# Miniprotein binders against a7ua95r516to809: the designs that were tried, part 229

Target 1, 294 residues: a7ua95r516to809
Amino acid sequence: ASLSLLSISDLVPDLQFIFFWMSNAIEILYFIQQKSPAYMQTIELMDDKAGSKESLLSATISANEEAMTILEEVIMYTFQQCVYYITKTLYVVLPGLLDCNPFGTEPSSEQCRRAAGVCVCAVCVMPEAVRRVVSVFQTTSDLLQQYQVHSEIQSQMFAYLFFFTNVSLFNQLIDKGPARGWFQRSRVLQIQASVKILLDWAKGAGHNHLAQKFFAKFCSTVTILASPPQQLSQMSWKALCAEHPSLKPVQLHRILTQYQLMAELGPLPIWQPSSEDEAYIYRTVDLLESFENH
Key: E = the ipSAE of ESMFold2; O = the ipSAE of OpenDDE; V2 = 0.75 times the mean of E and O plus 0.25 times the DockQ between their complexes.

## First folded at step 15 (miniprotein)

Design dl3 (at its last look DockQ between E and O 0.97; V2 from the best seeds 0.84)
Fold by ESMFold2, look of step 15:
Structure dl3 (fold): chain B 294 residues (1-294), chain A 80 residues (1-80)
Amino acid sequence: as target 1 above (294 residues)
Amino acid sequence: SMTYEVTIRTDNPEYLELIAFALRMLAKAMNLRVEEVRREGDTLRVRISGTPMQVEYFEEWVELWLKKKGIDARVEVREV
């Protein structure tokens, strides 16, 4: 029942073991792929006095493919295990982003300056909740680099981690936001600032394109909620849909309904869905995102 | 098809499990049968069956792979 207080640092030995085997399986697969053509050519050039060359070549091709299949399965399994452990940690630490106050770091900023002896630019101290999430991403990045994992695999891993992060944050905001007061404008601005720190990390780590793609739904939600009432009230439903294509009609409708309630703009709806969207604004089965969709 | 014993001695015994895995995959990729893999302290003993040509290439691949990984190891192959 209770949340595990699992940190990424507690999982590093297990992750090191899994990354070790994943990276080595990739390297062995690559080695076989690079060396096999010359070996097969040697078999093709053999003196076929007994007439068994074609059988040997066929069996060798089959065995070669079997070896590569085994390595591909090891790579897939180890990748899935890495993702499993990392997302367990993310699941525990992500909710804190919705409750933290990034603007309340004044004492920590002062301590950072005194410890360094010189004022440093960029983030000297970040909120603990944000630090925990960044630590998961940074530790993952460090392990991928330490084990020299192929860049395509690194991109696939961060694509999944950002997807998971987006789904987790969006679902919690929509589901728990009313009860937790997360739709209050001051709270939304705090959430927006916290997410900005994550986006800045992703940009600095070379994953800006992945973050832009996979955080779109959550970022759109926060952007709408952070908009001044005068500005948002002047935008039509059609304009909001065009600016936020990642949001389903039921999601946009829920966000705008919560915005209107929290901004105390009266009970009369300000934004009217288009006729084509009207059929979908109450589809509660589409409200929350699935972790199974990439 | 003949039987050979591949002996690998290393100053880095922490890599012996990886070496065993790599030898199994390289042998498989060449259609060599791995009969047995035994670890004796700092020594790995692998029994394989194949043609002399297959085993000659296998030894070359193992030595190249060990060098690429930077693993300091001595590889000996003997017919048994």
Scores: ipSAE 0.760, ipTM 0.952, lowest interface PAE 0.5, mean pLDDT 86
Fold by OpenDDE base, look of step 15:
Structure dl3 (fold): chain B 294 residues (1-294), chain A 80 residues (1-80)
Amino acid sequence: as target 1 above (294 residues)
Amino acid sequence: SMTYEVTIRTDNPEYLELIAFALRMLAKAMNLRVEEVRREGDTLRVRISGTPMQVEYFEEWVELWLKKKGIDARVEVREV
């Protein structure tokens, strides 16, 4: 099937199956962890007939650990499968976010299923490209809630998805931005507005801290590019590094270089990297973010 | 060790696979040997080997887990 046709809705049945097993494996693990101490104590209090008690206890501890290990493996496997499917759908829809004009009067053609009429809910008024991204996250949230997945696992899921989204958007912007005109101020403002809608959704969904943390690189990049030349040209390299600590020196240097070209600014001595950072600005291997760092 | 047959009957047969998995994990965690797991329609039969004390705890754990999950099921244990 063409990746272009893959929607999150098409994956819901498969995801439901995986979430079902993930949730139940977590519950069983927790149940065993809660009940095992009392069981072990009962064995410990048994009459020591012929040294069999210590052997029984040791064997039971080992068996208990093995059972928990199996459950942890099931949890990890199901978690990875969920992430794999969800990130595939994100991969398809995320590029549309960079090309989105949220200020355009594109009629939201999708009727909100929640209302018999024209729904003016926050999701229905979103630009289509933003709505598609939000739909992936919302579907994930709904499934996690439906199956009552443990809150820590929910947090880990969203952390990874936000991480993935940030890496994908950042890399696309850095790599393709100049050629696509995404570094133009008007386009940057569109991107900034689109990302704000996504962040507002994340805040409403209770994931504000995670979103702020994991979108930091992309948000910093967009913030710099959205800055007026008059303001940004007054900021030193050191000040920019301090204001945007999520960006590596090579990344900041690349952004500023492309900004200079776009704004038709001559060389700015104030943006010259420090002697400490000078060696790092040429590390092109560090320019793009890796998906493996999570 | 003695051999016991645990029979679980439920009006929610959609959960029988989950119940079977849970039983295996609970039994393993208690160091009970699971000899056989059979599904017969809406009934799950599990043959386990262990001490009377282990089986008593196992029955309790199964009942508590089912209750926590909100699964309406009857658990019967017999020595075989």
Scores: ipSAE 0.826, ipTM 0.963, lowest interface PAE 0.5, mean pLDDT 92
ESMFold2 (binder alone), look of step 15: mean pLDDT 87; pTM 0.844

Design dl4 (at its last look DockQ between E and O 0.94; V2 from the best seeds 0.83)
Fold by OpenDDE base, look of step 15:
Structure dl4 (fold): chain B 294 residues (1-294), chain A 80 residues (1-80)
Amino acid sequence: as target 1 above (294 residues)
Amino acid sequence: SMTYEVTIRTDNPEYLELIAFALRMLAKAMNLRVEEVRREGDTLRVRISGTPLQVEYFEEWVELWLKKKGIDARVEVREV
């Protein structure tokens, strides 16, 4: 099936199956962890007939650990499968976010499932490209809640998805931005507005801290590019590094270089990297973010 | 060790696979040997080998887990 046709809705049945097993495996693991101490104590209090008690206890401890290990493997496997499917759908819809004009009169999808008529809910008024991204996250949230997945696992899921989204958007912007005109101020403002809608959704969904943390690189890049030339040209390299600590020197240098070209600014001595950072600005291997760092 | 047959009957057969999985994990965690797991319609039969004390706790754990999950099921244990 063409990746272009893959929607999150098409994956819901498969995801439901995986979430069902993930949730239950977590519950069983927790149940065993809660009940095992009392059981072990009962064994410990048994009459020591012929030294069999220590052997029985040791065997039971070992068996208990093995059972928990199996459950942890099931949890990890199901988690990875969920992430795999969800990130595939994100991969398809994320490029649309960079090309989105949120200020345009794009018809809101007339079909809100929540109302028999034109729904003016926050999701229905979103630009289509933003709504598609939000739909992936919302579907994930709904499934996690439906199956009552443990809160820590929910947090880990969203952390990874936000990480993936940030890496994908950042890399696309850095790599394709100049050629696509995404570094133009008007386009940057569109991107900034689109990302704000996504961040507002994340805040409303209770994931504000995670979103702020994991979108930091992309947000910093967009913030720099959205800055007026008069303001940005007054900021030193050191000040920019301090203001945007999520960006590596090579990344900041690349952004500023492309900004200069776009704004038709001559060389700015104030943006010259420090002697400490000078060696790092040429590390092109560090320019794009890796998906493996999570 | 003695052999026991645990029979679980439920009006929610959609959960029988989950119940079977849970039983295996609970039994393993208690160092109970599961000899056989059979599904017969809406009934799950599990043959286990262990001490009377282990089986007593196993029955309790199964009942508590089912209750926690909100699954309406009857658990019967007999020596075989």
Scores: ipSAE 0.821, ipTM 0.961, lowest interface PAE 0.5, mean pLDDT 92
Fold by ESMFold2, look of step 15:
Structure dl4 (fold): chain B 294 residues (1-294), chain A 80 residues (1-80)
Amino acid sequence: as target 1 above (294 residues)
Amino acid sequence: SMTYEVTIRTDNPEYLELIAFALRMLAKAMNLRVEEVRREGDTLRVRISGTPLQVEYFEEWVELWLKKKGIDARVEVREV
């Protein structure tokens, strides 16, 4: 596999190899964990005429721990390699979510109307940009199930993929949004609809809780930007912080500044940070999120 | 401590590298010394050293693990 892969389908053979070894290392680790206690007890119950039983037991415990450590390292390495390759494809396709229009697409909208009678078919349309992101997640899900990877490991992988998605989308919105016009209300509503399609995929795939947790910062941002001006202008800084705890003061301040500009609410700041937060709204080092999470 | 040769024969040679890895991990978990692992076509030959009790448990673990994986294989153990 290469760092610059453009499509998840090009990665599948390499991911199959890595998932094969990861899933088998997990199974061998579990097997050892289940069988070792009885084996250790057999050593413990041995006749100790030469005084060697405690040394043999200690050596066996140490060797057993070493084997499990090796397996844990294989699992960690293979997991990191999967995430590395998958996130490289995500990085390429995620920006398109911010530029696409999920509304008014024909003839898919026409066929949805025919199948469902008279309905609003905008939510039935999946823009190509959204489809590319969903394809990465779906391919990953299919591979994890093909190799029967334990559900806890599958959850951990999607937790990181959703975390990565959130950081990528948030950083691009904040950094490029003013120049790209992404803070205009009509554009924000389009972005909200595109992300809704992705969240619906996550819900249908059994990852709703993870998506809700790890998309919180981006979703809070979009929720604020999509709010009607009369409702948002009546909310205090303190109330907004309480309602959106995932946003740092510098981030919230930036979002509200862009909102005021795009909603044409005049030049005077509407939302004044609390005295306690005022020192933090200019911490530009905290504006963008890190892809590293410890 | 004695030296044994474990021979694994399978109709599914695509799994031999996995079997070799599993045998190394199972042996290490039991404090058995793996001296050599050789692949000869569809056959895996593993040289280990340990007590008769350790080798008896090792053979049992290998056979049980192969059964759980659904790998059809014959395991033979010989003192060398």
Scores: ipSAE 0.768, ipTM 0.951, lowest interface PAE 0.5, mean pLDDT 86
ESMFold2 (binder alone), look of step 15: mean pLDDT 87; pTM 0.843

Design dl5 (at its last look DockQ between E and O 0.94; V2 from the best seeds 0.83)
Fold by ESMFold2, look of step 15:
Structure dl5 (fold): chain B 294 residues (1-294), chain A 80 residues (1-80)
Amino acid sequence: as target 1 above (294 residues)
Amino acid sequence: SMTYEVTIRTDNPEYLELIAFALRMLAKAMNLRVEEVRREGDTLRVRISGTPEQVEYFEEWVELWLKRKGIDARVEVREV
């Protein structure tokens, strides 16, 4: 079941188990950190004959550090397992965000509106593809709160989930966009609207700073593609690089090429790369992002 | 040093694996040697080797940790 394509609901029992152990390992680590100084002091203050106290203290410090190292490894392992399960579900649901029409009415959305007062929550008004992604993030947030996970670990988890989301969406847009028609103007505007709904969730959930940081590449891409031709054609290559520092030269070049095709623009002199960037626009190895670095 | 047996009895046996892990980590953090850990139904038996003073601190840590965690458990420590 761990390698199957799973909805987030199917993963909740496994995630509860892993969050249970992660949270408790954190609590035990904190307990030891709190109690160890006083315990070490009792050893330092004991009556010493022929230096046995210094050897006992050294051994106890070493053992204490080993215990804390084991706990840190358990925390890292359980964190990685949570991320592994959650990102497998994200990988399945994220492509739908690129095909989503947030301006259209989906059947479940109409059913919620027709049943007056039955279901009038923000989740029911979201396009289904956006709702599936938000459900993964919301379930993760609920589990972190349920187990009272340390705030720094919560931030690290969402940092990675947003990083993963950014890489997945960017890579699929760049790689599959031409064949799927995702660079067409109407599609770009639909994608932009769907991403805004996701960013609004992140802001309301208290993760705005992480979302701004880790979605930067995908958001820059969509912002460029959504720009009116009159505005974008007035921006030089240098100005675009400065406004969108998250984009590598090969990535910006590819985005502008697709924009030119969509807007039926010929090559623009103002978009010629700087001499220092010219060497990089052909580096197709740098076009797609790695899931392992953020 | 001497060998002691720590017995944990709880009405919440679903926590026994967590308790066993916690005891191993607390003992290690105090440089106490854990000789064995054995589960008998709702009872956990842990054998540790250390000085009487170390074992007194260990019992204090275990009881405090159980209290902070809210686990209803009875802790017995005896020399064996």
Scores: ipSAE 0.760, ipTM 0.949, lowest interface PAE 0.5, mean pLDDT 85
Fold by OpenDDE base, look of step 15:
Structure dl5 (fold): chain B 294 residues (1-294), chain A 80 residues (1-80)
Amino acid sequence: as target 1 above (294 residues)
Amino acid sequence: SMTYEVTIRTDNPEYLELIAFALRMLAKAMNLRVEEVRREGDTLRVRISGTPEQVEYFEEWVELWLKRKGIDARVEVREV
């Protein structure tokens, strides 16, 4: 199947297999960690017949560590595979979020049309492009719950997925935004509304803190671009840096420069970078976010 | 060390691969040598080598793990 046709639903059987092993490997690891101290103590309390006790204890400790290492490797491998498949699906659906008009009468999903009744669930009323993104996250959540994956691993999974989503959306907006017209206020407002729907979902799913943390750069960018020229032109570089600490100087400078061009404001001395930041605004290598920094 | 055969019978054969994996990890964690793992239909047979005390703990761990997983299985241990 072409990458363009890959849906999260097509990956569910493979993901189920991986999640099954991941969850069980975690459970076995915790079981061993819980039971091993008492077992080691029993060895320590054994009669030291011919000095064999110390060697037995050492060998048992080593074997125990090896077993835990194997389980950790299984957990890491399965986690990585899950992330790989899920992010591949996100890569396909995320561009649609930037082009989405949430204020338009997009037809309800075919799935909701098949239900004899008007489904008014939060997902059914979402724009199709937003719904596709939410579906990836919801399917992930459902699988994590289905297999009772440990809460810490769930948090790590969503942290990475939100990170990936933020990097992808931010990079696309910065790189392609001017050419695609995404810096136009009307388009920015559409993007802002679409992202709000996603954030509202994340809040409802119990991931509010993670979403706020990992979407900070993209949200800051959208917030600046959505600001009226009259308001934004009154904010100094220093004030904008303080209000949007997630943005690097080079990123903020790029956003403001593109905003200035789009709004036909001309050069604004108030947006001039500080002497401290002046060297950093030319670091074009830091303009786009890296996927490797997580 | 003596050799023991651990037999696990379950009405949930879909979990036999998981049970086999768990048994290997538990045995390894206890420094028990796993000699052989065989599946015969809905029955798993594992040959392990260790002391009687180690095998007693192993049996306990296996039973507790199965119980925690909610897998209905019978565990039998015999010296071979």
Scores: ipSAE 0.823, ipTM 0.962, lowest interface PAE 0.5, mean pLDDT 91
ESMFold2 (binder alone), look of step 15: mean pLDDT 86; pTM 0.840

Design dl6 (at its last look DockQ between E and O 0.93; V2 from the best seeds 0.82)
Fold by OpenDDE base, look of step 15:
Structure dl6 (fold): chain B 294 residues (1-294), chain A 80 residues (1-80)
Amino acid sequence: as target 1 above (294 residues)
Amino acid sequence: SMTYEVTIRTDNPEYLELIAFALRMLAKAMNLRVEEVRREGDTLRVRISGTPEQVEYFEEWVELWLKMKGIDARVEVREV
């Protein structure tokens, strides 16, 4: 099937199966962890007939640890499968976010499942490209809640998804931005508005801290590019590094260089990297973010 | 050690696979040997080997887990 046709809705049945087993494996693990200490104590209190008690206790501890390990493996495997499927859908829809014009009169999808008529809910009024991204996250949230997945696992899931989204958007912007015109001020403002809608959704969903943390690089990049030339040209390299600590020197240098070209600014001595950072701005291997760092 | 048959009957047969998995994990965690797991319609039969005291605790754990999950099931244990 063409990757272009893959929607999150098509994956819901498979995801439901995986979430079911993930949730239940977590619950069983928790149950064993809660009950095992009392059970071990009962073995410890047994009459030591022929020195068998210590051996029985040791064997039971080992068996208990093995059972928990199996459950942890099931949890990890199911978690990874969920992430794999969800990130595939994100991969398809995320490029549309960079090309989105949220200020345009694109007809909001008339079909809100929540209302028999024209729904004016926050999701229905979103630009289509933003709505598609939000739909992936919302579906994930709904499934996690439906199967009552432990809150820590929910947090880890969203942390990874936000991480993935940030890496994908950042890399696309840095790599393709100049060629696609995404560094133009008008386009940057569109991107900024689209990302704000996504962040507002994340805030409403209770994931504000995670979103702020994991979108920091992309948000910093967009903030710099959205800055008026008159303001940005007054900021030193050191000030920009301090204001945007999520960006590596090579990344900041690349952004400023492309900004300079776009704004038709001559060389700005104030943006010259410090002697400490000068060696790092040439580390092109660090320019794009890696998906492996999570 | 003695051999016991644990029979679980439920009106929610959709959970029998989950129940079977849970029973295996609980038994393993208690160092009970699971000899056989059979599904017969809406009934799950599990043969386990252990001491009478272990099996009593196992029955308690199974009942508590089912209650926690909100699964209406009857648990019967017999020596075989």
Scores: ipSAE 0.828, ipTM 0.964, lowest interface PAE 0.4, mean pLDDT 91
Fold by ESMFold2, look of step 15:
Structure dl6 (fold): chain B 294 residues (1-294), chain A 80 residues (1-80)
Amino acid sequence: as target 1 above (294 residues)
Amino acid sequence: SMTYEVTIRTDNPEYLELIAFALRMLAKAMNLRVEEVRREGDTLRVRISGTPEQVEYFEEWVELWLKMKGIDARVEVREV
């Protein structure tokens, strides 16, 4: 799809409209929740010799719940629309993280290191591919704060965006990695550094816990692939499963197979699946992750 | 059950769609029936059906909500 049509800056007017209504629906919902108990009490305190008070109270409770249900549906719909537009933008820019070199042009990186003294070059000179992804997250964060969206909703949105990012990067790496040379150790180290920049952004933005939780599968994959051959060849299948619980057996087996090919190793007995996992390492339906799994 | 007309006048007509939505949700939450919503320039006219006591509380909720949002608007309620 067109980068101009899917850039985050092109979507800001639409996102502003959606966030406006989402934030106001949330505020009206909380207003009703705060005020309804006292209103219901006024009905309970009415003098009623005809016995219609209980029917009026029941009807009012039902109407109150219907109003809150409508508001909850507006909130859910607007949330889903935000996620839809934002993830369309993310899907376009995320593959660039797998191809970029965050160690960059040596003069720029050296100038940043020397000028700052304590320089994190990944922060000072951000690769364009990483900057595009960070821009999507930062614009989303700025809009959520501008419209004063409830913090729980902000957390849920970033939880999904990080989940989406992990699935997109993981699936691309597994599916296209052999053809694109992404399993080469020098390339894996570049990918690892690029992801570190995203994790640092998430930490600075107050979303460290969410990023650590939802990037786990991709980070585990990259950690294994970045391991030195001497170190990794001493780790058993059981040890690798225990250190990387986010990886399914078929996924771990595929990653180790690619590592063997890249390092020119034959099959290693220490990496043979446990008998418990033997049935699962060939379930290719489980190899790629679904975008529907939160 | 009686019919009332709620009139909202504001110098900020860009908020009228939000105000109309809020009034519909607040009315529904109190089991008030919204009969009609009309916009006349900077004025919103809403017809609701309910008891005088319900409408009195509704007016209080609307005024408090407008104040909370910082929307400069005048609320008038009359029986029709």
Scores: ipSAE 0.747, ipTM 0.944, lowest interface PAE 0.6, mean pLDDT 84
ESMFold2 (binder alone), look of step 15: mean pLDDT 87; pTM 0.845

Design dl7 (at its last look DockQ between E and O 0.95; V2 from the best seeds 0.83)
Fold by OpenDDE base, look of step 15:
Structure dl7 (fold): chain B 294 residues (1-294), chain A 80 residues (1-80)
Amino acid sequence: as target 1 above (294 residues)
Amino acid sequence: SMTYEVTIRTDNPEYLELIAFALRMLAKAMNLRVEEVRREGDTLRVRISGTPEQVEYFEEWVELWLKQKGIDARVEVREV
C-alpha cells in the first residue's frame, strides 16, 4: 500500500496486539518486582543445610534478574514498534498541517456527516488536516487507556510523538517554508491557528506540559514569524535569544534572515548576532533538528 | 527437587497464551525449571521442577496474578 494511503485506523489491529503485550509485560514485571523481595527473604530464613542457602539465594537472584531483563526487552521492543507505526502515520499527515487554512469553510468530516445530527464536538469542527493529526494522537491515547498502560510509559510515548512532530514540522518549515510561502504572514497565522488547535487538544488530553516542552522550537519559530515587522524590528538579537531559548543561534539567524527577505526589510543592525554567537550562526549542520536526539 | 504439573483451566481461552507467558516468567523469576508447557483446548498444562516450598509459592503467585488480571481460572497442582 502506498504510504499516502496509510491511515492510523488501518494499523489499529496491529497496534492493539502490540499494546496488549506491552501492557501485560509491564504488569508482569511490576508483579515480580513487588513479590520477589518477600520470596528472597524466605530463602534467607531457610535453615542453612551445608552452605546451600547462599548458593540458592545467589542463583535465585540471578534468575530473577534474567526474568526482569527479558520483560524489559519485551517492553522496549513493543514500545519501539508502537512508535514506529504511529510515527509512520504522522509522517504522512503532518505536511497537511502546514498547508491547512483553518479559517476556511472546509466541509465537516465525512464521519460527522453520517451521524444524523451535526456533531459540534471539538474534533468535528477541526479542519480536516488538523483532525487527521489529532486522530493519530487520539487513537494512541485511546489504545493506551484501553490496555491500561502504565502512566510513565504513556508519558514517554507522548513525549516522543510530540518530539517527532516538532522536529518534522520545524524541519519542513525551515527547509521548505520560503519556497512554499509559509513565511508569509497570512500563511504563518494559519499555521499558528492550526498548531493552537493541536495544543488545545493536548491540553484537554492532559499532556499540556509535554506539549509545551516538546513543541517549543516550532512554536517559537511560528511566534517570531507571526510577529508584526514593527514589533520584531525593535527586538535585539539578545532579546530574541532570551525569549526563544529553544532556538539555536543558527536557527534564529535563519528565521530572521528569511523574515527580513519576506518583509522587505533592509539589514537590521540590532539583529546582528553577538560576538559569542557569531561563530555558531554558520554551523549549518545544526540548522535542522535531528530525530536521533531523543 | 520434585516434578509438578500445574493445570490451569479458564473460561477465557483468549488469555491462554498470555497465561503461558506469565507462568514462564514467574517460574523463571523464582528459579523454577519449566520442563514443558502444553495447551490442550482450554486447558494449559505446565510441568515444573522445584522444591515443595517453591511450588507452593509459585501456585500462590499464579493465583494472585490471575486475580489481579481479572482472569477467572482454576489452578491445580499435582506431583508427578
Scores: ipSAE 0.830, ipTM 0.965, lowest interface PAE 0.4, mean pLDDT 91
Fold by ESMFold2, look of step 15:
Structure dl7 (fold): chain B 294 residues (1-294), chain A 80 residues (1-80)
Amino acid sequence: as target 1 above (294 residues)
Amino acid sequence: SMTYEVTIRTDNPEYLELIAFALRMLAKAMNLRVEEVRREGDTLRVRISGTPEQVEYFEEWVELWLKQKGIDARVEVREV
């Protein structure tokens, strides 16, 4: 009868199951990798009574590699399932970041009075829209730690989640921003503050380098839009491209056009694209980013 | 090659599916043939075929892996 949107907390039991098997497959793979050389050496040192030692070694190497391949497939499958479920939750909560007001939100007194040690106060004091996104990241981080998932896999997970977040926010801002009023100065400053909260979370969680890398496009966009007109109007097209290399020419051109409209500026000669970049500012295929994992 | 039965008994039967998976992977990595895996309550019984030397190494790997994982289990190997 009733249907509700999935929250990250509703997915925790399923994610726990998947992380359990992923982490154990990784541990078994590592165990085999560490123990196999010594075992292969015992075969090498065998007395070759029937001249079968070479065949036994070859067969054992092949079987060993097959076992590792099976474990790698389990790890890949479980990783993809985790990413699938987590990004479905992110897709639902991310649009709210573009509409929220972090400056006018007060912490909930009920959340502050919750049981000791369960409430994460940084999450409780944020705007609800930001809290929902942070909650997805924090729950993911907590589960990865709970199951002692290898740090390389944890980094790959957050690299993809930050990539997904960047693509979703950037595409929505570019595509829907004019109609939704998201390029208005007051709105941009609110978005900038909301992004700062996400970046602070990522830094505190030990993922600052990943966030800097994978949020770069959206952060550059918001930085440009938040810049005072007196400062931005003194920066040439070439200087803006150099300062924001994550933005393609068509993307930078679109951002500056929206900036001019909202700041009530006329066309500025200093923002004229270079002749090289003029070939690219109309490539609408390059305007929006793909969600495909590259 | 001879057939052996590996019996795993644990006070934590929630780990038996993981143990079964681990034993299959460890056996495969050593080129041991797993003939049968069955669960009887809190006991796992695995039949493998190999030389006595291979099975001795397999038992050592299983016991070490269980210890590293922190699973409280008793491992018994007998020829069948």
Scores: ipSAE 0.774, ipTM 0.953, lowest interface PAE 0.5, mean pLDDT 85
ESMFold2 (binder alone), look of step 15: mean pLDDT 86; pTM 0.842
ESMFold2, look of step 16: ipSAE 0.760; ipTM 0.949
ESMFold2 (binder alone), look of step 16: mean pLDDT 86; pTM 0.841
OpenDDE base, look of step 16: ipSAE 0.828; ipTM 0.965

